VH-VL binders against q8ixk2r445to577. Designs and how they scored, part 80

Target 1, 133 residues: q8ixk2r445to577
Amino acid sequence: FFGMLQNKGLTDYCFDYNPPDENQIVGHQVILYLCHGMGQNQFFEYTSQKEIRYNTHQPEGCIAVEAGMDTLIMHLCEETAPENQKFILQEDGSLFHEQSKKCVQAARKESSDSFVPLLRDCTNSDHQKWFFK

## First folded at step 21 (VH-VL)

Design tt1
Fold by OpenDDE, look of step 21:
Structure tt1 (fold): chain C 133 residues (1-133), chain A 120 residues (1-120), chain B 107 residues (1-107)
Amino acid sequence: as target 1 above (133 residues)
Amino acid sequence: EVTLKESGPALVKPTQTLTLTCTFSGFSLSTFGMGVGWIRQPPGKALEWLAHIYWEDEKYYNPSLKNRLTISKDTSKNQVVLTMTNMDPVDTATYYCAHKLYPGRAFDIWGQGTMVTVSS
Amino acid sequence: DIQMTQSPSSLSASVGDRVTITCLASQRIYSYLAWYQQKPGKAPKLLIYGASRLQSGVPSRFSGSGSGTDYTLTISSLQPEDFATYYCQQHDSYPWTFGGGTKVEIK
């Protein structure tokens, strides 16, 4: 699966990654933004290694969850996907992080007028449902 | 249909506290993503953001007026209240409350505004 | 605070004219930019959100563009009902701030 990763519970919000430096793509938080499909910032791929890959840059980036965190941060992809980069996009649309055993949920970013994907306890909320468009 | 309406005194004396109420319909501040903001506009001047409250009761204020402003919500009444202390003639303006669907969106529906004059 | 410098403050145009209004942010605001139209004695009306998204019900002659610090509202062909004051607003960072406004008047 590839393209824009859109939230079901929100109207027109997609995964978005826009690092301040195009040559330094790792270490920043993935956010949610209005789906526009105009740029590479909203193009993601769900791979056979269960990665959410940001492959518009070389080397390629993969979404990871750092220890003790609930945010999605861009790391470099590895030949073998590390445990903190493994997600299961389930048939019901839930995006499950294997290591934390939590689900990715759309939430408001603290101190910001924006949404971000955060790890939360898994529920049946549409805010935890995602699909590629 | 989303609607908002501001209510409060049209005249306030200097140093007094202004209390404005925004009564809305068509949405609930218990709903994920919802927000209500206050914006004012002095006669013939530009718009100024005052405060915003989100569905989770998180509040934000304009720092220039922060110490004077309090925003609160009563979800059961579909109301948002703004209080502003120590009013001054410079605070004379039309005060608007406005609906915001989601973080990242804009104020898409506005009340008609209520004119507040601060005068002795 | 992020300052929104809106230009011009006023302009005169005729029906059918292409009108362009610009907002310059004092720092990058990552497309958290809205445009409003306000007529005398009325509340502002949302035209554009997300820098380029046309609000439902707004005529297609209105468009928004830009990124980083520079944003533009364009009216491709000015109509009689478009004579009004327009405001940009950023909500990238608190406090949210508006431009000074642009009054579009009849030439």
Scores: ipSAE 0.879, ipTM 0.949, lowest interface PAE 0.6, mean pLDDT 96
Fold by OpenDDE, fold request of step 22:
Structure tt1 (fold): chain C 133 residues (1-133), chain A 120 residues (1-120), chain B 107 residues (1-107)
Amino acid sequence: as target 1 above (133 residues)
Amino acid sequence: EVTLKESGPALVKPTQTLTLTCTFSGFSLSTFGMGVGWIRQPPGKALEWLAHIYWEDEKYYNPSLKNRLTISKDTSKNQVVLTMTNMDPVDTATYYCAHKLYPGRAFDIWGQGTMVTVSS
Amino acid sequence: DIQMTQSPSSLSASVGDRVTITCLASQRIYSYLAWYQQKPGKAPKLLIYGASRLQSGVPSRFSGSGSGTDYTLTISSLQPEDFATYYCQQHDSYPWTFGGGTKVEIK
């Protein structure tokens, strides 16, 4: 699966990544933004290694969850996907992070007007449902 | 086209309350994602964010001034009001209201600003 | 609060020069950084948001970049109308904070 990764509950919002330096694409937080499909900022790929890959740049980035965090941070992809980069996109649209046993939920960033994907306890909320468009 | 305009007194005495009104057009604060903020700038100095209000009537204040600030909106009038109590000469500044188009964006459209002088 | 340290406070340059202004955040702001241009007696004008996203209508000679807490505004070839004061602002978290400004003057 590839393209814009859109949230069902938070209508018209998609995964968005805009690194300030194209030569240093890692270390920043993945956010949610209005789906527009322009450029490379909203293009992601779900791979057979269960990665959510930001593959519009070289080297390629993979979404990771750092220890003790509930945010999605861009790391470099590895030949073998590390545990903190493994997600399961379920048939029902839920996006499950294997290591944390949490689901990715569209949420308002604390003390911010921005929306971000955050790890939360898994529910049947549409805010935890995602699909590629 | 989005436009904003600040209105209020040009002169305020110390300890008095400043009331500024931002009248805008080209958007509505009933629309998802819309927000209006206040920013001030003392003469020859840097910008300082004061407060922000969203379409949901969610409000945020600069903690350094929170106890003195109140922001509110009248969606039907396309107005946002800022009150600031216990004014001091140090609060002399140009006060701006500004628009945010989307969550996660910056202030893309500004009013022309209104100069407020605090003096006895 | 997130402190924004902007440098230099002022610089002198000539038309055609490459100008770089730096903004350092006291903590990670995840590319939630904006750049404004302000001329005397005028309101600030948004140039860049999201660290590197060029605001509509802004000339392409303006660009934003950075990594982590360190961000830069670059004017590739300074034009006469670019002499002004520039401010960075983090919009990552409340309270939103601005840098001290950089005045770009004629050499």
Scores: ipSAE 0.053, ipTM 0.737, lowest interface PAE 3.7, mean pLDDT 92
Fold by OpenDDE, fold request of step 22:
Structure tt1 (fold): chain C 133 residues (1-133), chain A 120 residues (1-120), chain B 107 residues (1-107)
Amino acid sequence: as target 1 above (133 residues)
Amino acid sequence: EVTLKESGPALVKPTQTLTLTCTFSGFSLSTFGMGVGWIRQPPGKALEWLAHIYWEDEKYYNPSLKNRLTISKDTSKNQVVLTMTNMDPVDTATYYCAHKLYPGRAFDIWGQGTMVTVSS
Amino acid sequence: DIQMTQSPSSLSASVGDRVTITCLASQRIYSYLAWYQQKPGKAPKLLIYGASRLQSGVPSRFSGSGSGTDYTLTISSLQPEDFATYYCQQHDSYPWTFGGGTKVEIK
């Protein structure tokens, strides 16, 4: 699966990554933004290694969850996907993080007027459902 | 249809506290993503953001006025209240409340505004 | 605080003219920018959100563009009902701030 990763519970919000420096793509938080499909900021790939890859840049980035965190942070992809980069996009649309045993949910970013994907206890909320568009 | 309407005193004396109420319909502040903000505009001047409240009761204030402002919501009444202490003639303005569908969106629907004059 | 420098403060134009209004942010605001139209005695009306997204019901002659710190509102062909004051607003960071406004007057 590849393309824009859109939230089912929101109107027109997609995964978005726009690092301040295009030559240093790691270390920043993935956010949700209006789906536009323009440029490279909203193109992601779900791989057979259960990675969510930001592969429009070299080296390629993979979404990771750091220890003790609930945010999605861009790391470099590795030959073998580390445990903190493994997600299961389930048939019902839920995006499950294997290591934390939590689901990715659309939520408001603290101290910001923006949505972000955060790890939360898994529910049947449409805000925890995602699809590639 | 979403509608908002501001209510409160048209005249306030200096040093008094202004209390404005925004009564809305067509949406609920219990709904995920919803927010209501207050914006003011002195006569013939530009717009100034005052405060915002989200559905989860998270609140933000303009730092220049933070110590004077309090925003709160009553979801059961579909109301948002703004209080502003120690009013001064410089605070004379039209005060608006406005709706935001989601974080990341703009104020898409505004009340008609209520003119507040601060004078002795 | 993020300062929004809007230019020009006023302009005169005729019906049919192409009108351009600019807002410059003191720092990058990542397209968290809106444009509003305000007529005398009325509340602001949303025209553009997300820097370039046309609000429902707004005529297609209005468009928004820009990125980083520089943003533009364009009216491709000015209509009689477009004579008004326009404001930009950033909501990238608190406090949210507006531009100084641009009054579009009849030439």
Scores: ipSAE 0.875, ipTM 0.948, lowest interface PAE 0.6, mean pLDDT 96
Fold by ESMFold2, fold request of step 22:
Structure tt1 (fold): chain C 133 residues (1-133), chain A 120 residues (1-120), chain B 107 residues (1-107)
Amino acid sequence: as target 1 above (133 residues)
Amino acid sequence: EVTLKESGPALVKPTQTLTLTCTFSGFSLSTFGMGVGWIRQPPGKALEWLAHIYWEDEKYYNPSLKNRLTISKDTSKNQVVLTMTNMDPVDTATYYCAHKLYPGRAFDIWGQGTMVTVSS
Amino acid sequence: DIQMTQSPSSLSASVGDRVTITCLASQRIYSYLAWYQQKPGKAPKLLIYGASRLQSGVPSRFSGSGSGTDYTLTISSLQPEDFATYYCQQHDSYPWTFGGGTKVEIK
């Protein structure tokens, strides 16, 4: 799948990655921002290795969750996807992180006026449902 | 249909504490994504953000007022309350409360404002 | 604190004119920017959010653009009801701050 990764419970909010330094793609948090379909910040690919790739930039980034953390952080993609970069987009729209056994949910970032995707215990909430447009 | 209305005293003496109530309808501040902010405007001057409260009950304040502000909500009454201590004549302004739908959005519905004069 | 500098502070214009108002942030604000219109004695009214998204019910002659630190509000053909003061606001970082305002007056 390729496109804008959107949340069912937050209409018009998309995964967005806009690092402060374009030459340092690694280590920053993915956010949810108003979908616009312009530029390259909101286009992601879901791969056969279960990666969520930010592939409109060189080098390509893959979304990861570090052990014990709940934030989605950009890492460099690897030839074989590490366990912390594997997500399953379920038939019901939930986005399951295999290593943590948790689901991606829309939430407000602490001390910010920004939504972010975070890992939470899996529920039936529309805020845990995702789709590509 | 979202509406907000500010209420409180029109006149406050220096050093007193101002309490303003924002009474709203058409939304609940317990609803995911919702927020209410307070903004003031001295006569003939620019707008100044004072405080914001989110549905999570997380609160943020303008540090320029050096901890004089407290914001709280009462979701059963559809109210947000702003308290400002140690009032001074320079705090004379129109005070607004405003609705904000989601983080990343803006203040889309404002109350009509209430004028507060601080004088002895 | 992020300082928002509006230019011009005032302008005079005729009905039908194209009006451009700029807002410069002291640091990058990532399009967490809104534009408001305020008429004398009235509360502000939201025009633009997310730097370029038109608020529902706002006429299409209003548009917003910009990124980084530089943002612009444009009124493509000024109407009699558009004479007002306009404010930008950033909400990227606390404290949220407004520009000083731009008064648009009848020439």
Scores: ipSAE 0.683, ipTM 0.894, lowest interface PAE 1.2, mean pLDDT 92
Fold by ESMFold2, look of step 21:
Formats: sequence, structure tokens, C-alpha cells
Structure tt1 (fold): chain C 133 residues (1-133), chain A 120 residues (1-120), chain B 107 residues (1-107)
Amino acid sequence: as target 1 above (133 residues)
Amino acid sequence: EVTLKESGPALVKPTQTLTLTCTFSGFSLSTFGMGVGWIRQPPGKALEWLAHIYWEDEKYYNPSLKNRLTISKDTSKNQVVLTMTNMDPVDTATYYCAHKLYPGRAFDIWGQGTMVTVSS
Amino acid sequence: DIQMTQSPSSLSASVGDRVTITCLASQRIYSYLAWYQQKPGKAPKLLIYGASRLQSGVPSRFSGSGSGTDYTLTISSLQPEDFATYYCQQHDSYPWTFGGGTKVEIK
């Protein structure tokens, strides 16, 4: 799959990555922002290794969740995907993080007027459902 | 159809506490993503944001008001209440409540506003 | 606090003119910016959100642009109903702040 990764429960919100320094893409949090498809901030690839790749710069970024954390952050992709970078995009649209046994959900970032994807206990909520366009 | 309406006293005396109620319809503040804010505008002057409450019951206040503000919601009545303590003549303004669909969006529907005059 | 500096404070224009209003933020606000129109005695009306996204029901002659600290509202061909005061607002950081307003008057 390749394109904008949208949330089913939110009108026009997409995964977005806009690091403060365009040349230092590692270590920042992925957000949700209004889908626009302009520039390179909202284009992601879901790979056969179950990675969500940020395909706008070399070296490529892969979304990860560090152990014990719930935030999705950008790491460098590796030849063989580490366990913390593996997500299962299921037929029903749920996005399951294998290592943590949790699902990606849209949530409001604490102390902010922005949405972010966070890991939460899996439910059948449309806010945990995702699709590419 | 989303609508909001402010209600409360038109006149308060200095040092009194102002309580304003925002009564709304066409949405519920328990719905994921929803928020209601309060904004005021002194006569002939610019808009000033006062407070915001999200569906999660998380609340944010303009620190320039130094803890004079309290915002709360009553989801069963479709109401948001703003309390402002220690009123002063400089607080004379039109007070608005406004709807916000999602974090990252803007105040898309406003109440008509209610004028509050603070004088002895 | 993020200060929003609007310019000009007022302008006079004729029907059919292209009008440009600018809003300068004191620090980067990452396009968390809205534009509102307000007529005397009325509540503000949302025109633009997300810096450039047109609100439903707003005529296409209105457009927003900009990034970082510099943002612009453009009215491509001014109509009689567009004579009003316009405000920008950032909601990137608390407290959320408005610009001082730009009054657009009949020339």
C-alpha cells in the first residue's frame, strides 16, 4: 500500500510527519493533520515487512514504538525490520503493533490542539481504523 | 444544525463573580473530537480567547486571567459554563461561546454573544 | 505567548479589487491558523482553517496561504458583502491568540 494513511473515524485526518529540521528526520513524533497530499509530509508506504515507511527522504524513516511507550516516532529503517517497527494492517482496518499487542488509535495530544496516533488497547472503534488513499 | 447561545447577567458589579452558560444543540460534548471555547471582545477591540473544554473534559485557560476562570460542562443539559471571578470594569465585553469540531480545526460556529457590563 | 501582528490595520477598497491581508506570528505556528470575518454587531464567521482550507459555504474568492510565521488572506475580487473586519487566530500554542484585526472599508 502507498499513499496517505487516513483515519476512518475522523473526517480528513492523515498520518503526517513534519520534523523541525527536514534533514534530521529521526526521533520526532508522528502526528495527524488535515489530509492535503501536498509536499512529502503525508506519504507513507506499508511494506511486506510490515513497516510503515516515510518515503520522502533518504535514508528512509520507519515508524516505531519504543518499549513501554505509546507514541509513534520516526526511526531509520533497517534491512530487516526490528520488532518495534512491525505493524499489522488488518482487513477491518485496525493497525496492530505486534510487540506491544496494542492498536493505533487517534487521540488528542496532551496539552495541545492536535491529534496524534497513539497505542491503546484494541477495540472496534472507528478511531482505531485506518486506510490508504 | 449546530447552534450555541450565551446566557447570563448583562450587568455585574466590580468584584462580583460572573457565571455565563453556553447552551447548544446539534452536537454533544461527549462526542469524540468536540470542543467548546469562550472568547470575549471589548467594545471596539480585538477578540481574546478565554478558555476551552474538550470532550475528554480537559480544560485550558488563558493565563493572563490569573486563575479567575473556571470552565465546566454538563453533557446531559448540552451546556458549558464559564465562571469568572473578581470582575473589573476592564472586563466589560461581549462574551461568545463557540464550537470546534476537532483538534486542529477552528471555531466554526459561534453563539450570537452576550454583552456584559461591569460597573458600580 | 505568540503575538499575531495583522497588517494593515485598515484599508479602503473598491468592489472588484484584489485585497490582501497579512498576519505575522512571533514564532512558527505550523499552519495552525484560522481567518474570521466579523461584521458590526455580529459574531465572527470562520473563513479559512488550517491556514489554507476553505470553510464550507465560504465563497471561493477567499483564499489563505502561508507557512511558518507569515500568513495571508486574499480576496480575489472584493464584493459588497465583504466589507468587514478580518481576524487571524493561531491555535498552535496556548494561549490561543488573535490578530488585532483589519478593517476593510468602501473606497
Scores: ipSAE 0.658, ipTM 0.884, lowest interface PAE 1.2, mean pLDDT 91

Design tt1
Fold by ESMFold2, fold request of step 22:
Structure tt1 (fold): chain C 133 residues (1-133), chain A 120 residues (1-120), chain B 107 residues (1-107)
Amino acid sequence: as target 1 above (133 residues)
Amino acid sequence: EVTLKESGPALVKPTQTLTLTCTFSGFSLSTFGMGVGWIRQPPGKALEWLAHIYWEDEKYYNPSLKNRLTISKDTSKNQVVLTMTNMDPVDTATYYCAHKLYPGRAFDIWGQGTMVTVSS
Amino acid sequence: DIQMTQSPSSLSASVGDRVTITCLASQRIYSYLAWYQQKPGKAPKLLIYGASRLQSGVPSRFSGSGSGTDYTLTISSLQPEDFATYYCQQHDSYPWTFGGGTKVEIK
């Protein structure tokens, strides 16, 4: 439903969105950051349309993956969720991206020491398991 | 309370190897996410990152130092050790070790620093 | 390597002034940017992490903003204890790099 979206394998890391300008929240990459609950950057809603919404801010953002990409980027939510914004949070905790047929995995960003959620082939790794707190 | 303290020689001759030890308390480097880095600052100049080690024993080095650096940890002693080979007078600086909780965080707690002078 | 260019290299200000320091990265760093304060003879102290997040125990007169390559530290009402040198640092890509510093001096 609503809360901090946490990774099972990368303990204490949550989805985090820190746009540089709170008036322009589109087009930036979602990161993983220490779960702390301070401010509004770590609160997301998983909706009945299978969206992951950043809805503590207006206008609301929805996480998307552009075709051929593996990065999770913030788009504006639409009345009917586009296919690239649909994720299935499965019973086993996997977060499946319908359009690409891939799973969200916690990973280190290339050439960086940052953690980010990325699309990867689905496995049973705890780094592909997610839950709301 | 998290604390770090650097120890090592105050004076090193050119060509010698410098060994610095960071002794810390209030956290364990076996704890998921934890890391310790080394940063130096020549007198009156800006800061330069040297090396970093994480809880997984994963290590990162500033490539500008031509692999002169080795970082290691002794988790049972709460220590991180930096060695730097072939010291030169340009390496004269205050050397700091600093704590970093997770990627996406910064160096939140620093040691007081130790001044290392490289001269004959 | 990502170069961090701070501006200005120094400035003079009075108690109560609003002070703004700019840090430019040579490429996008995705908000992995920190600001540190350093007083003579002391280690740096973390003020801001994640471009805009205030470190615990840091006064609210400090704030950070910016995106992409352009980042700013603001001190809304300068206090006597704020006369120091300020550094930005990116930790998006290795090697992690610092700006050249901005010395804030009494006017």
Scores: ipSAE 0.024, ipTM 0.629, lowest interface PAE 7.2, mean pLDDT 87

